# VH-VL binders against Toll/interleukin-1 receptor-like protein (TIR), part 7

Target 1, 165 residues: Toll/interleukin-1 receptor-like protein (TIR), of Arabidopsis thaliana (Mouse-ear cress) (q9ssn3)
Amino acid sequence: TKYDVFLSFRGHDTRHNFISFLYKELVRRSIRTFKDDKELENGQRFSPELKSPIEVSRFAVVVVSENYAASSWCLDELVTIMDFEKKGSITVMPIFYGVEPNHVRWQTGVLAEQFKKHASREDPEKVLKWRQALTNFAQLSGDCSGDDDSKLVDKIANEISNKKT

## First folded at step 23 (VH-VL)

Design a4 (from y3 with heavy chain P104A)
Fold by OpenDDE, look of step 23:
Structure a4 (fold): chain C 165 residues (1-165), chain A 118 residues (1-118), chain B 107 residues (1-107)
Amino acid sequence: as target 1 above (165 residues)
Amino acid sequence: QVQLVQSGAEVKKPGASVKVSCKVSGYKLTYLMIHWVRQAPGKGLEWMGGFDPERGKTIYAQKFQGRVTMTEDTSTDTAYMELTSLRSEDTAVYYCATHWGDWAFDYWGQGTLVTVSS
Amino acid sequence: DIQMTQSPSSLSASAGDRVTITCRASQGIRNYLAWYQQKPGKAPKRLIYDASSLYRGVPSRFSGSGSGTEFTLTISSLQPEDLASYYCQQYRSYPYTFGQGTKVEIK
């Protein structure tokens, strides 16, 4: 695989805080990490001749924050990640950052509002796929953010380091 | 698309039990919040109970507690509602329904008529 | 339990008429109210949720308003296909409760 870790996150939520710390620690440990730039949603990010970074990653660290599910881009990415997870080609590491896992599972709370908007704008079949991805995602073993992000960063990095070989 | 298909009409004697099924297609039952609503002939809608994701369990209307049991078989994607000690006033069309996080019912079964008569 | 009082119980109007149905809650339910349409022999169909949000695919002639304890469903221009019974429902707390229903007939 080309990458050890693929980071999935909502840039506006975590790019300049939790993700920056996590990425720094992963890189410090020589963990090959792909950090997607979510700010360029309308541009072609990958060459059609190259495999998706997700496809060539061993781990997907998915950080679901408050506005993660508000982004159709993030949700599409999650669907892709979960498809690979189902195939056993990638290990998904759920991180619930400031959101309740149960809300993600059932798309309640803040996710309910987000999906109200999606339902009004998107194809129903697409919305259903997003829901399935989130539900399946939320059923995986994961971690929740607490009062110390540094501990969470260390935990994630340690887990990846141990599994890397 | 999500579809709910219920079992056929039932005719029961007072004191008997009835078990109505609701088969889900187009989505996995395990990811749905199933509720049951009944409607007596020519009357309004009455909520009987349903799954509460916040509590992680099925909630029953007090009126039916001890007499109704809602279960699910995820292997067959079928939800069940069993009502015991049937009375004539239990004669109604019984609906299974589900909602997303917006809590308003989105999908309904076609209904199952249960007639309780001597 | 939260009681939902719906009025009128029935109405008859002509095609093109403006129709208003009212639902009153016995206590505040914020905007946790839905409106359903039920045609004869059919299951209910969601029209409005969160008191005023039009469900996707529902004709724009349907609208909902209100918050707290007073709510209204409005059909701006009644169509023949709108012949049905309409129900309000609160989902603020268990048990969920419905209004008595309003039967809408077309002259």
Scores: ipSAE 0.871, ipTM 0.938, lowest interface PAE 0.6, mean pLDDT 94
Fold by OpenDDE, fold request of step 24:
Structure a4 (fold): chain C 165 residues (1-165), chain A 118 residues (1-118), chain B 107 residues (1-107)
Amino acid sequence: as target 1 above (165 residues)
Amino acid sequence: QVQLVQSGAEVKKPGASVKVSCKVSGYKLTYLMIHWVRQAPGKGLEWMGGFDPERGKTIYAQKFQGRVTMTEDTSTDTAYMELTSLRSEDTAVYYCATHWGDWAFDYWGQGTLVTVSS
Amino acid sequence: DIQMTQSPSSLSASAGDRVTITCRASQGIRNYLAWYQQKPGKAPKRLIYDASSLYRGVPSRFSGSGSGTEFTLTISSLQPEDLASYYCQQYRSYPYTFGQGTKVEIK
């Protein structure tokens, strides 16, 4: 695999805080990490001639923050990640950052409002796929954010280091 | 598309039990919050019970407590509603329905007529 | 339990008429109110949710308003295909409760 870790996150929520700390720690430990830039959040995808970074990653660290599910781009990415997870080609590490896992599982709370918008704008079949991905994702063993992001960063990095071949 | 297909009409005697099925197609039952609503002939809608994601369990209307059981078989994508000790007043069309996080019912079964008569 | 009182129980109007149905809750339910349309022999269909949000695919002649304890469903221009019974429903708390319904007939 080309990458050890693929980071999935909502840039507007976590790019300049939690994700920056996590990325720095992963790189410090020589963990090959892919992180999208701001331009990719506008719906731009990779060339069809190149393999997606997700496809060539061992782990997917998915950080679901408050506005993660508001982004169709993030949800499409999650669907792809969960498809590979189902095939056993990637290990997904759920991180619930400022959101309740149960809200993600059933798309309640803030996610309910986000999906009201999606339902009015998007293809119904696509919305169903997003819901399925979120539900499956929320049923995986994961971690929740607390009062100390440093501890969470260390926990994630340690877990990756221990599982790395 | 998501569809709910219910079992056929039932005729029962007072004191008997009835079990209505609701099969999900186009989606997986495990992702849905199933509820049951009945409607007596010429009358309004009455909520019987359904799954509450906040509590992680099925909630029953007090009116039916001890007499109704709602179950699910995820292997066959089928939800069930069993009502025991049937009375003539239980004669109604029974609907399975589901909602998303917005809580308003979206998908409905076609309904199952249950007639209770001596 | 939260009681939902719907009025009128029935009405008859002509095509093109403005139709208004009211639903009152026995206690405050915020905007946790849905409206359903049920045609004869069919299952109910959602029209409005969150008191005033039009469900996808529902004609724009349908609208909902209100908050707290008083709610209104309006059909701006009644069409022949709108012949049905209409129900309000609160989902503020268990048990979920419905209004007694309004039967709309077309002259």
Scores: ipSAE 0.892, ipTM 0.951, lowest interface PAE 0.5, mean pLDDT 94

